# VHH binders against RCC1 domain-containing protein 1 (RCCD1): the designs that were tried, part 13

Target 1, 376 residues: RCC1 domain-containing protein 1 (RCCD1), of Homo sapiens (Human) (a6ned2)
Amino acid sequence: MAEERPGAWFGFGFCGFGQELGSGRGRQVHSPSPLRAGVDICRVSASWSYTAFVTRGGRLELSGSASGAAGRCKDAWASEGLLAVLRAGPGPEALLQVWAAESALRGEPLWAQNVVPEAEGEDDPAGEAQAGRLPLLPCARAYVSPRAPFYRPLAPELRARQLELGAEHALLLDAAGQVFSWGGGRHGQLGHGTLEAELEPRLLEALQGLVMAEVAAGGWHSVCVSETGDIYIWGWNESGQLALPTRNLAEDGETVAREATELNEDGSQVKRTGGAEDGAPAPFIAVQPFPALLDLPMGSDAVKASCGSRHTAVVTRTGELYTWGWGKYGQLGHEDTTSLDRPRRVEYFVDKQLQVKAVTCGPWNTYVYAVEKGKS

## First folded at step 17 (VHH)

Design r6 (from j3 with S99Q)
Fold by ESMFold2, look of step 19:
Structure r6 (fold): chain B 376 residues (1-376), chain A 124 residues (1-124)
Amino acid sequence: as target 1 above (376 residues)
Amino acid sequence: EVQLVESGGGLVQPGGSLRLSCAASGFTFSSYAMSWVRQAPGKGLEWIGRIYTSGSTSYNPSLKSLVTISRDNSKNTLYLQMNSLRAEDTATYYCAREQYTDSSGYSDYGMDVWGQGTTVTVSS
């Protein structure tokens, strides 16, 4: 059996609507802050203005622009307009409810349906994703959408294990470690080398031969992590969320240049701006429509990823947290509001001798589960 | 370079009306959804409503009878019309730029650019 170590959740970034990661009177937190002491949180799901917390005991609590609590909650998934909740129903099946966010947990849900209970499995010791986590339903044959129709069937042959929703697209990880994408593609977030939308799940053929273990979807970008710890990332990069050179940092000389020939082979657009002392424009990448391999500093292996609207967070096998992208709300956790187009370790956890085990990004904030560092 | 500048705030008697403006510059205004947000003294932010690029609107249900949002893309200007004002409507009012959504996506994401705000005081 997995042994639990002492652990806590931390939050940072935007909190202007009173989300727990701040006092509720300021707009942002720049350094990781501990969340609710003594509460055994197993799921954090955040939107722009509110955050949902689920405990192992089945308590759901909302913080921010929405408030309220409910019991017998198995899972929750928050979007700005809608909250999806999986609860114990009147019979042996679970009850999926969809609530309008502003009146969540009060009165009548917008929609409800009995669904097959979660498949048999071991408890998740650190909030690690399991098959059937929302928005993927326990049966793995459908998912919940924040837009009607709320119940979306999936073809059984997809054998879904994980599903993540970005602002306009979806990523699906199957049981064999293959990745599918669909939805809007105008920012390259589907990863097929084109900007075309896809109405149906389409396999990412560029990843064939690799076994993926994790997917994450952000505003207009996508990430997956292989079983061997490699990071593949694609989509929109105007804010540096791909850890590729951006226009603003390229113009200031802060961007690490990348060899343009390699990226062009992946179908990326390499653009030039003014500002170089020798008169040559500094290169930058606005859109990367094909999966690009990303190396972390020191060659560390990745195990988890999460994406916000314009930022990316990754957990390494050794329990380090790296963040990059848009940082103006402090959602990168570096004690400032600086945006980055390269991965940077969040030193707070290292300084506190904590190992990061999980990360969940809201659109403009970041939530992290960490445990005390083990000793040899 | 990217700027939002609110104007039209001031002192208003209870029951009165007021129209706020937000002038946008440094970006393609017609390509973005825009929001109004307010903050009463000592309180957190309160979202008022959004107007999409199409001109469609969405409002905070608790404020929907009070407010009307409009935009003029030829003038790069966002408007907030408020009627039947009360003392509790005293706040700093901000316009904000949202990431584009067509309302057919899976989730909406919040604001990345804010104005400085304009203060409305409702007092006799």
Scores: ipSAE 0.534, ipTM 0.805, lowest interface PAE 2.0, mean pLDDT 83
Fold by OpenDDE, look of step 17:
Order: sequence, then structure tokens, then C-alpha cells
Structure r6 (fold): chain B 376 residues (1-376), chain A 124 residues (1-124)
Amino acid sequence: as target 1 above (376 residues)
Amino acid sequence: EVQLVESGGGLVQPGGSLRLSCAASGFTFSSYAMSWVRQAPGKGLEWIGRIYTSGSTSYNPSLKSLVTISRDNSKNTLYLQMNSLRAEDTATYYCAREQYTDSSGYSDYGMDVWGQGTTVTVSS
């Protein structure tokens, strides 16, 4: 059994409240910074103002606007107002607790329920039933919502494997690799080709026949990764979070380009008459209501994806991290605060000879788990 | 232009009280949850509390007994009442708009607009 080399977690982006994005004293970290050394973190869930860390030893620690700790934790899901914690019970049962985030795990939870893992039916040998990660409950019959009612039932027929929540919408990946979405659709984030809301889970027809391995939901955009490594992305593109051309970034680029116009010593504005090759200005896309195929540079296959409020992160099969979208707080990890409408590789991990294994985005920050590349 | 302007800061004695105001302009104030945040010298940001569109409030537990947040939508003004002030309450106080507030008043996507802050100094 190849001793899994201990990995480390890294964070970058907004950390104004002391979200443990490393030892930095700043409100923001523009490059990946290692988190606290020596802590064996297995789960990271980031809200805007605080982050929940779960250790392999079952310790939950909160860092940021909310501080606190708890033991016997299997999983945690953080939102700005609500913290869901899955605790180990005295038996096979788990206890789901919903806390006010500001309570810092002190006092009484707002809500608690025993969750009985469905007995793995004997016969499905392949059923490493990847116990759904929060916000999906282990029984896959419900999920936790940051808004009341906190407990949201799911139809058993959905056979949920993964559930991700955006600001107003939900994405569900079922056991067969099908994707469902519901909730608000005004930004095209549901992927049904309309801007209408769906009250119930609706199958994404555009992805029929494809098998998805993972889903991610941002504020108002959605991502899925196929088993073959293809990225499908849809929804809102105001900040380039779909890796599609956006007007907002074009205008920012022109303003920077205008400031970089070197005043020649003689005060003459060299109007670089860039020859208007008649190329029709690439259409700006504000909303993409259908899944669009996104190619990574060099044809890299994706294996993981996560979304912040307006940025996207993808891990490739080779362990590279690509980020794009809103970068105002350094949440893209490129040592700057620029927003991008194209995937850009985070060079930090390459330079450090690290292989990225996981990515989790908060609204304005990004957390990454990476391991040292084995010396072949 | 979207703007927040804090006022009411100043020097106060320990045990004193202070009321801060935040004037909002350039947006529909009543449609947004609002927060107060402070930053002490050499420290990070500390969340004080939030008021939702419904008027309900949430507070930092460490400060709950000392602060009250209110709003007057007719005046586009947010308030922070502070009582029993201590030296440790010396900070710059900021009002901030929550970026996304849904129909229920819930916000989860950060504070996108900040005031310039008003400084409170608690000293004998």
C-alpha cells in the first residue's frame, strides 16, 4: 500500500476575518498559502466570513467570524448564517446538527436529527455508497438548506450522490451520473435553456447520454465534470466565471491598456492604429442558459470542480489547478487581483512540484489540497 | 453611485455609550441586509452583527450584550448602539451592505459595499 504521502491544504483569496488562509496578516491572500501545519484536515467548507475545518480525528474547528470547536465530527457544511455538523453517534447512527454560525457551537443547536445510514443492501458490491457529503445527508433522502426549513427532503427516486447549492439553485448528481437542477433560474444557472425557476428537480436534458462524475454550483453558475474529463458550464458570466467573453473584463482591459499607453517624450499619443481586422467583436456572453463545453488549455481532462460566488476552479487529472472568473480578492491564486474570462493554471503548485487533489471554493476564497509529486 | 457613510465615532470614556449611524445612498436600502464590522488597530476584521431586510438581527455572541443594530428604511440609515464601552472596543467601525440578499432576507455572499469607517476610541 503506497504510503499516501501526507498532503497539505492551501488557501488564497479573501481572509479579512481571519479565515485561516495561512499566516498572512492581510485581508486577502493572492497566492496559495499553506494552512496550519500539522493539522490533518479532511474536509474544508468555506462560508464568506468563516471556514469550517474537519480533521481526520473528528475535530471541527471554525476560523474567521465564527470561532469554536467540536469533537466527533464526520462532516461540516458552512454558510454565512448556518453551520451544519454531522456528528458520530454512540452507534452506527449519525447526528445532524444545525447551528447558528454566530453561536460558535456554543449552547444548543437550532435543530438536530438522528440520521440512520441506510443499511448498504448486501448485494451491491460496487456500492461504496460514497456517503453524500454535506449538504447532502448520508441517507441521500434529504439535504440541508441554509434557509428555513433547514431540512429539505429529496425524492428517493433521485438516488442522489452529490448535491451542491448555489445562491438560489441546487444541482444534484445521481448515482447514474445524471444531473438535476431546481430553484431560481433567472441567470440561466439551471441549464434548461430558460430563465424560469424550477420548483422541483428537473433533469438536464442537454446532458443526456453523458455520465457526469461531479457537479459544482457557484453563486449563479453551474459546472459539471464528466467521467471522461469534459467540463460543462452554464449560468451567469458577469465576471467571466464561465470562461466566456464578458463585457466587464473587456472594459477593464481597455482601461488598463489606455493607462499603459506610454506617453512618448514628445507628448504625441501613438495611436496604435491596431488594424481593425474586421473580426466581428467576439460576442459577449452574459448568460449561458445551456451547458457549454469548456476546453482547458492543452486539452487537459478535469476531475474536480468547485465554484465560488463568481469564480470557478478545476483540478485536472494530472493534478493541475485552473481558475477563472472574479479575482478581486486574489481567489484565483495568480498573485494578482485580476479577473479572468479564460482558464489560467495556478503556477504555484507546478513550481512547488505539488499535485492538486482537491479544491473547495468559498464565495471569495479558494482552498486546495495538494500532495508532493512522487519522485518517479 | 452606491455609497455608505458612517458617522458618530469619537472619543468616549470607559462605560460610556455611543450610537453610530450609517447613511446609505445609490441603492434600495430596504432590499439589503446590512452588517456592522469593526477593526481594532493591528487586528483583523470582527463581525459585530447583521440586520436582515425583515428587521431581524443576528449578533456576534461576544458582543450581543453590548450592541444593538437597527435600521430606518425611510431614512436609508443603519444604526449601531453600543453600551458599556471598554478600551478593547477601540476600533474603526464599518457599515457594509450584504452583496446578495434573497427574498427571505438571507445573505451568504459577502459584503460588497463598505463605508469609509468611523473611529471609536475608548479611553479614560
Scores: ipSAE 0.744, ipTM 0.889, lowest interface PAE 0.7, mean pLDDT 88

## First folded at step 19 (VHH; from r1 with Y109F)

Design u5
Fold by ESMFold2, look of step 21:
Structure u5 (fold): chain B 376 residues (1-376), chain A 124 residues (1-124)
Amino acid sequence: as target 1 above (376 residues)
Amino acid sequence: EVQLVESGGGLVQPGGSLRLSCAASGFTFSSYAMSWVRQAPGKGLEWIGRIYTSGSTSYNPSLKSLVTISRDNSKNTLYLQMNSLRAEDTATYYCAREAYTDSSGYSDFGMDVWGQGTTVTVSS
């Protein structure tokens, strides 16, 4: 019998609007489920209620609250109100389209513009990191926003290669491996040690001297991964999405806690629950406004990260997947609905002898690309 | 414990009206936008509408003429008024707390707390 060599995509978490994740209890999948077997998917982009799938052959298909299909597609990026699509246009340029999500791919887009790739022309779609993917435009001098104006220029001096959008903020990775953030900051998601908003891209000075290879933005938290495999994470932690102690571990289950706030040396807010419990109250961190170094179990090196609204997923250099944060829809992939404030390996892939190569989170679900481990 | 409990469902004739209630507990109700969502038998979820902390509302355009959402912050209660009901409105109706913290009203329709739902059957 021939050994299967193609990779496959898997999904888990929320699917209540009919998103293609597999079976569940009507709105969620708790364990990784294979999807679209035999289809050569090169991009998955998910919002709360629908998911966009792009194949290497150029087919875009929507699943969930939005449906439809289109050809000649190079990339897609989904938000709940808006779908951005990069298509092969007439002639040598690509066509960027912005659709209202409710009527995506039907009728006329809200907006469209011809765009030119950066100087090297079209890049290998097999995931080689260069200027990044949507929402960063191929020119790397603008990005698409889910709120008008849809086209947002970037200063050429930034030399952007990756851009990720959270619910209220943006992260930009430049060609030198520096990270900038801007937008809302009330949950510490900008990483500057304050909760103030930033109208323009601001360099994360706490990361100077380090070379970052990836950024990821969640609802209200932020992650970056260095080229040496270190994880830096900051922002909101009420659900454990930073893998720092949460109220669920710190609170007395029998009493309404009287909350006290302290600041650590790194500017994080440390809170303590009061109560009648014997011994000292357990600390927890609600907001981490400076980047914190996060160690994975066994000292594993990270290579990729993705964030949902309140969860985080990381792929290691050896092909393991770790997840943490809010898990009540099963988006952590551990066959339960337990939330975690520590990284936990998704055992499904280890048990199936699969190596994880990519992860992309929707707000409340997780999509994973994995391949069979090779034999020697 | 954070909890949402719907009530007011039942059997109603076509053309009738019905008011659903959702009692909230375990959180500061007035600080959250709230949604109603329904699920007809054999179908996926369908978002009905949202009420913001200000009392402003936003509705699914397909349902706007059928429904009115209101809230009473003093009673920690969310309401859904439905009028001119049809058989296609038969569904389980859920109250949900919006998961976002953006006071400007931006939402990806994500919810972090759900009720168990109340069933409405519209039949002759």
Scores: ipSAE 0.572, ipTM 0.821, lowest interface PAE 1.7, mean pLDDT 83
Fold by OpenDDE, look of step 21:
Structure u5 (fold): chain B 376 residues (1-376), chain A 124 residues (1-124)
Amino acid sequence: as target 1 above (376 residues)
Amino acid sequence: EVQLVESGGGLVQPGGSLRLSCAASGFTFSSYAMSWVRQAPGKGLEWIGRIYTSGSTSYNPSLKSLVTISRDNSKNTLYLQMNSLRAEDTATYYCAREAYTDSSGYSDFGMDVWGQGTTVTVSS
């Protein structure tokens, strides 16, 4: 049994409410910061204003705008309005509870149901690779919605393995590695080539024949990672969250470049005769309604992905973290607040000789699980 | 330009009441859930409460008994009524627009627009 190297969780991004354990009361964390030392966290679920942390010992702790703690917790899923908690029962049955986020886990849940958990697959040391993680119920026959009704049934034929919720859409990965999406489609986040809503799970035909290993859903964009390590990404690209050229960032870059050129003290207007080579302005993409293949630098293979409201994070097979998209609150981890329309490696983990194992994004922040690189 | 402007702050005695206003401009006010947030000196941000597009409200449990949030869509104005003020309520108060609100008024993606804040000082 390879001695599981002790790992730690890191957080960065918006932390105005103290969403990160141990990060203090700062509004923004621009570089990865370790969470409270000594806490054996196995699950992190982040809403905008608070984060739910579940320990291997079964303790749930809320940090941020919502406070509270509970025992015998196996999993938790956080949204601004609702907190779903999977609790261990006295027997083989588990109890799913839905709480108002503001309740601080006091009183009675808004909703509760007994569920029979499927046999726990091999514990991913990061706890993220387990099939049936919230918001998907352990039986994979339903999922928890942040809106009433809280219980959403799934057709048995879908054989759901993973389910991710965006702002208006759902992305489902089945046991065969097929991807389904439904909900709002106005930003192309469903991946069917249209901007229309789908009321029922629809198979992504564009990915037919490919086997996906993981799905991620952001605010209005979607990501899947194939078993071979390929990244497919689609939806809204307002902030470069698809790693495609966006107009908003191009304009910001020109303004910064203009301001930087004016500050040359020596009065010589280096007219950068930018030779307008007549190259057709690279088309800006606002919406990508079909899955696009995204290449990471150096042809790295992806193994994990997570999406915030307008940013994306990917973990490579080698344990590197790449982030892109909206960076206003430092949620990209590059020690700045710059938004990016290209994947950029988070150097913190490389510099610290850490291997990233998992990533989970909140709307405006990012959490990462990393372990020390083994001395070869 | 999208803007929020808070007003109504000032000095109030302990036990007193205060009503804050937030004037919204540059966007369809009625289409967004709105929140109040405060920051005491040397402390982090504290969420006070939210009002949805439907007019329903959600509050911080610690403050629920002391605050009431309302809105007047015809005036593009958000209100925060505070009662029984204590020294601990001394803070800069901010109104904020929710970044995403669905047809039910639900938001899950944070507050994207903030006012400059209005300062409330509770002192004898």
Scores: ipSAE 0.094, ipTM 0.575, lowest interface PAE 2.7, mean pLDDT 85

## First folded at step 21 (VHH; from r1 with S56Y)

Design v4
Fold by ESMFold2, look of step 22:
Structure v4 (fold): chain B 376 residues (1-376), chain A 124 residues (1-124)
Amino acid sequence: as target 1 above (376 residues)
Amino acid sequence: EVQLVESGGGLVQPGGSLRLSCAASGFTFSSYAMSWVRQAPGKGLEWIGRIYTSGYTSYNPSLKSLVTISRDNSKNTLYLQMNSLRAEDTATYYCAREAYTDSSGYSDYGMDVWGQGTTVTVSS
């Protein structure tokens, strides 16, 4: 490999179980902090209480409530209940293992199967998973779920390229750039204009005619990014994770007795909080069940997205990072614990002359890969 | 304001017992799964257990013989009963609200509200 620009991973947000995000003090980190400098990490997968790191050299290491290490690992995917690991073999086959998170990497896995990887692609050092990365199996014929049954078949006709799991739903990006969703829908996270659950993958018809390049799933919200850099976002917005107007983001809790619920023509749930006698109450959007186009400040094009439980992060083509949503653990990276219902650039990377290349969110934290900007 | 306030901590002899309480306010307590979490001096958080809206409980296997979690929805109060305490159980004990609750009681996406904690010291 060439000696390109120096790169490093940075972390911020919740780390109370000892997850590596920074100095390791306390429960949370409010501004990006470098971590694991000099380690060639190709996958970061974070759950609530632990984070899995996979290096290009095949080392898997756990940080937080789970500890342990293993070799010959190509990929890992962490959830609170289980850890999925793809091990490389000496031949063309690989071994997919599913471990109980509490016992991860010790004793016997809960389940294991030999699989053939999607042999053509190489992992980029800080790249996001392409089609065939966990939880999607390399053959694209199944995926791993954090709930039993852990092995979930997919119809081969879907031609899945990427699959992301939220708390109660799934998003699938196919080889043609179409998006499917299924699972729970009560917060609009499926994007079909209803709150009904879907048992099987269902095409997002609202995105027809567009070619999507990435999907991301959060707790109860969904994001996709088109090949031209447009962001589409839908689902739950009570914490501002859609960057749509919210009821005042106050830490005092919500005054539900004064709310009134109303639906817009696009099916989004509009609520109004009490206002002064002189004027109309300020509207806000609690649920957006159809994809909404989101513009970043300065008209920037997006290339990567990732979601936590109640926050969203996006990387632009020019290497900027924008975050929004629930911020009480500092997972937005703005040196505070303020929640936002609009995109805000994480100034740390601009101030340090860093170009952001990748982002991956755990449920309540954010991991970012960035490189020094070139100075020709 | 959503609040959780722990109480009942203090000094206890090895082998002793304590019951901790967590008073909840500012939200519908009966609609949320709740957890206890502890932090020993100089260490990270350690999850103790969870009680679902149904009253069903799930525990950290390493602690299940030590603890019992219960709730009283009429008093908006979560409880942690601890028995046979050892010096290693010296910690600050926190109650926390689970971020996601479903009707089956399943939750695996962490906590969004914490109390300030109550300190338990196990010493002769």
Scores: ipSAE 0.699, ipTM 0.874, lowest interface PAE 1.2, mean pLDDT 84
Fold by OpenDDE, look of step 22:
Structure v4 (fold): chain B 376 residues (1-376), chain A 124 residues (1-124)
Amino acid sequence: as target 1 above (376 residues)
Amino acid sequence: EVQLVESGGGLVQPGGSLRLSCAASGFTFSSYAMSWVRQAPGKGLEWIGRIYTSGYTSYNPSLKSLVTISRDNSKNTLYLQMNSLRAEDTATYYCAREAYTDSSGYSDYGMDVWGQGTTVTVSS
């Protein structure tokens, strides 16, 4: 068993409140920065103004606008108003606690419930029952919502494996690799071809016959990764977060180009008559209400995905990180603040010979877990 | 144009009180949660508190006893009442609009509009 080399977590993007452990007091981190050395972090959940870090030892630490620490934690899920914490009980039972984010984990939780993990069926030796990650509860019969009621039941028939929450919608992956969505749909984030809301989980028919391995939900967009490594993406594309052409980026590019042309000191307006070849203006897509297939550069297979408010991050099978969408705070990790409507590889990890294993996006920041590439 | 303008800053003695105002324009003020944030010289941003569309308030625990946030939707104005001010409270104070506020008044996606700030100096 190749001794899994200890990895490290990196953070970049908005850090105005000190959301990143050990990160300096800067407002923005434009390139990946390692988190505090020596902390064995196994889970990162980022809200806008604070981040929850869970260690392998079961320590929860909050960094940013919210502070505090707790022990015996298995998982944590952070939102601006609410912190959900899964704690180990004295027995096989887990305790789910919901805290006000501002409570600093002091006093009494707003809500608490004992959760009985479903007995891992004996038969799948390889199945580390990936204990449902928050916000999905371990029994997969409910999830935590940042809004009251905090406990949201799920139909047992859904057999939920993974659940991700956007701003107004939920995306569920079931045990068979089917995807369901519900909630607000005004930005096409549900993937049903309409902008209508769905009150109950609805199967994404467009993905029927495909087996999905992972789902991610951003503010108003959604991502699925198939078992074969294909990326399906849909919803809002205001900032290029779908890796589709967006008007906003085209206008910004023209403005920068105009400003650069005006700064030439010598009065000769070289009208670079760039021959506008009559190419039909590439259609701008503001909303994509159906899953669209997205190809990564060089035909790379995706294995992980995460979404922020308006940006997307994908990890490839080879351990490369691609990011695109809104980049105003450096949350794309390209050492700049530019927004992108195309996938771009984060070169930091390549240059450092790091293999990316996981990515989790906050609204305006990104966290990455990476390991050193084994010297072949 | 969407705009936030803070006012009410100035010099105050230790133990004094101050009320800051934030005038909002260019958007439906009542539809957004609002926050106060401060930045002391040479320090990072410190979140003070939030008021939701419902009027519910959330505060930084370290400041909860010292501050009260309120809003007047009819005037498109956000307020920050500060009491028992200390030298440590010297900072530029910013009001900010939450980027997304749902129908329940909750916001999870940050502050997209900021004022220019108003400076508070607490000095004897």
Scores: ipSAE 0.491, ipTM 0.796, lowest interface PAE 1.4, mean pLDDT 87

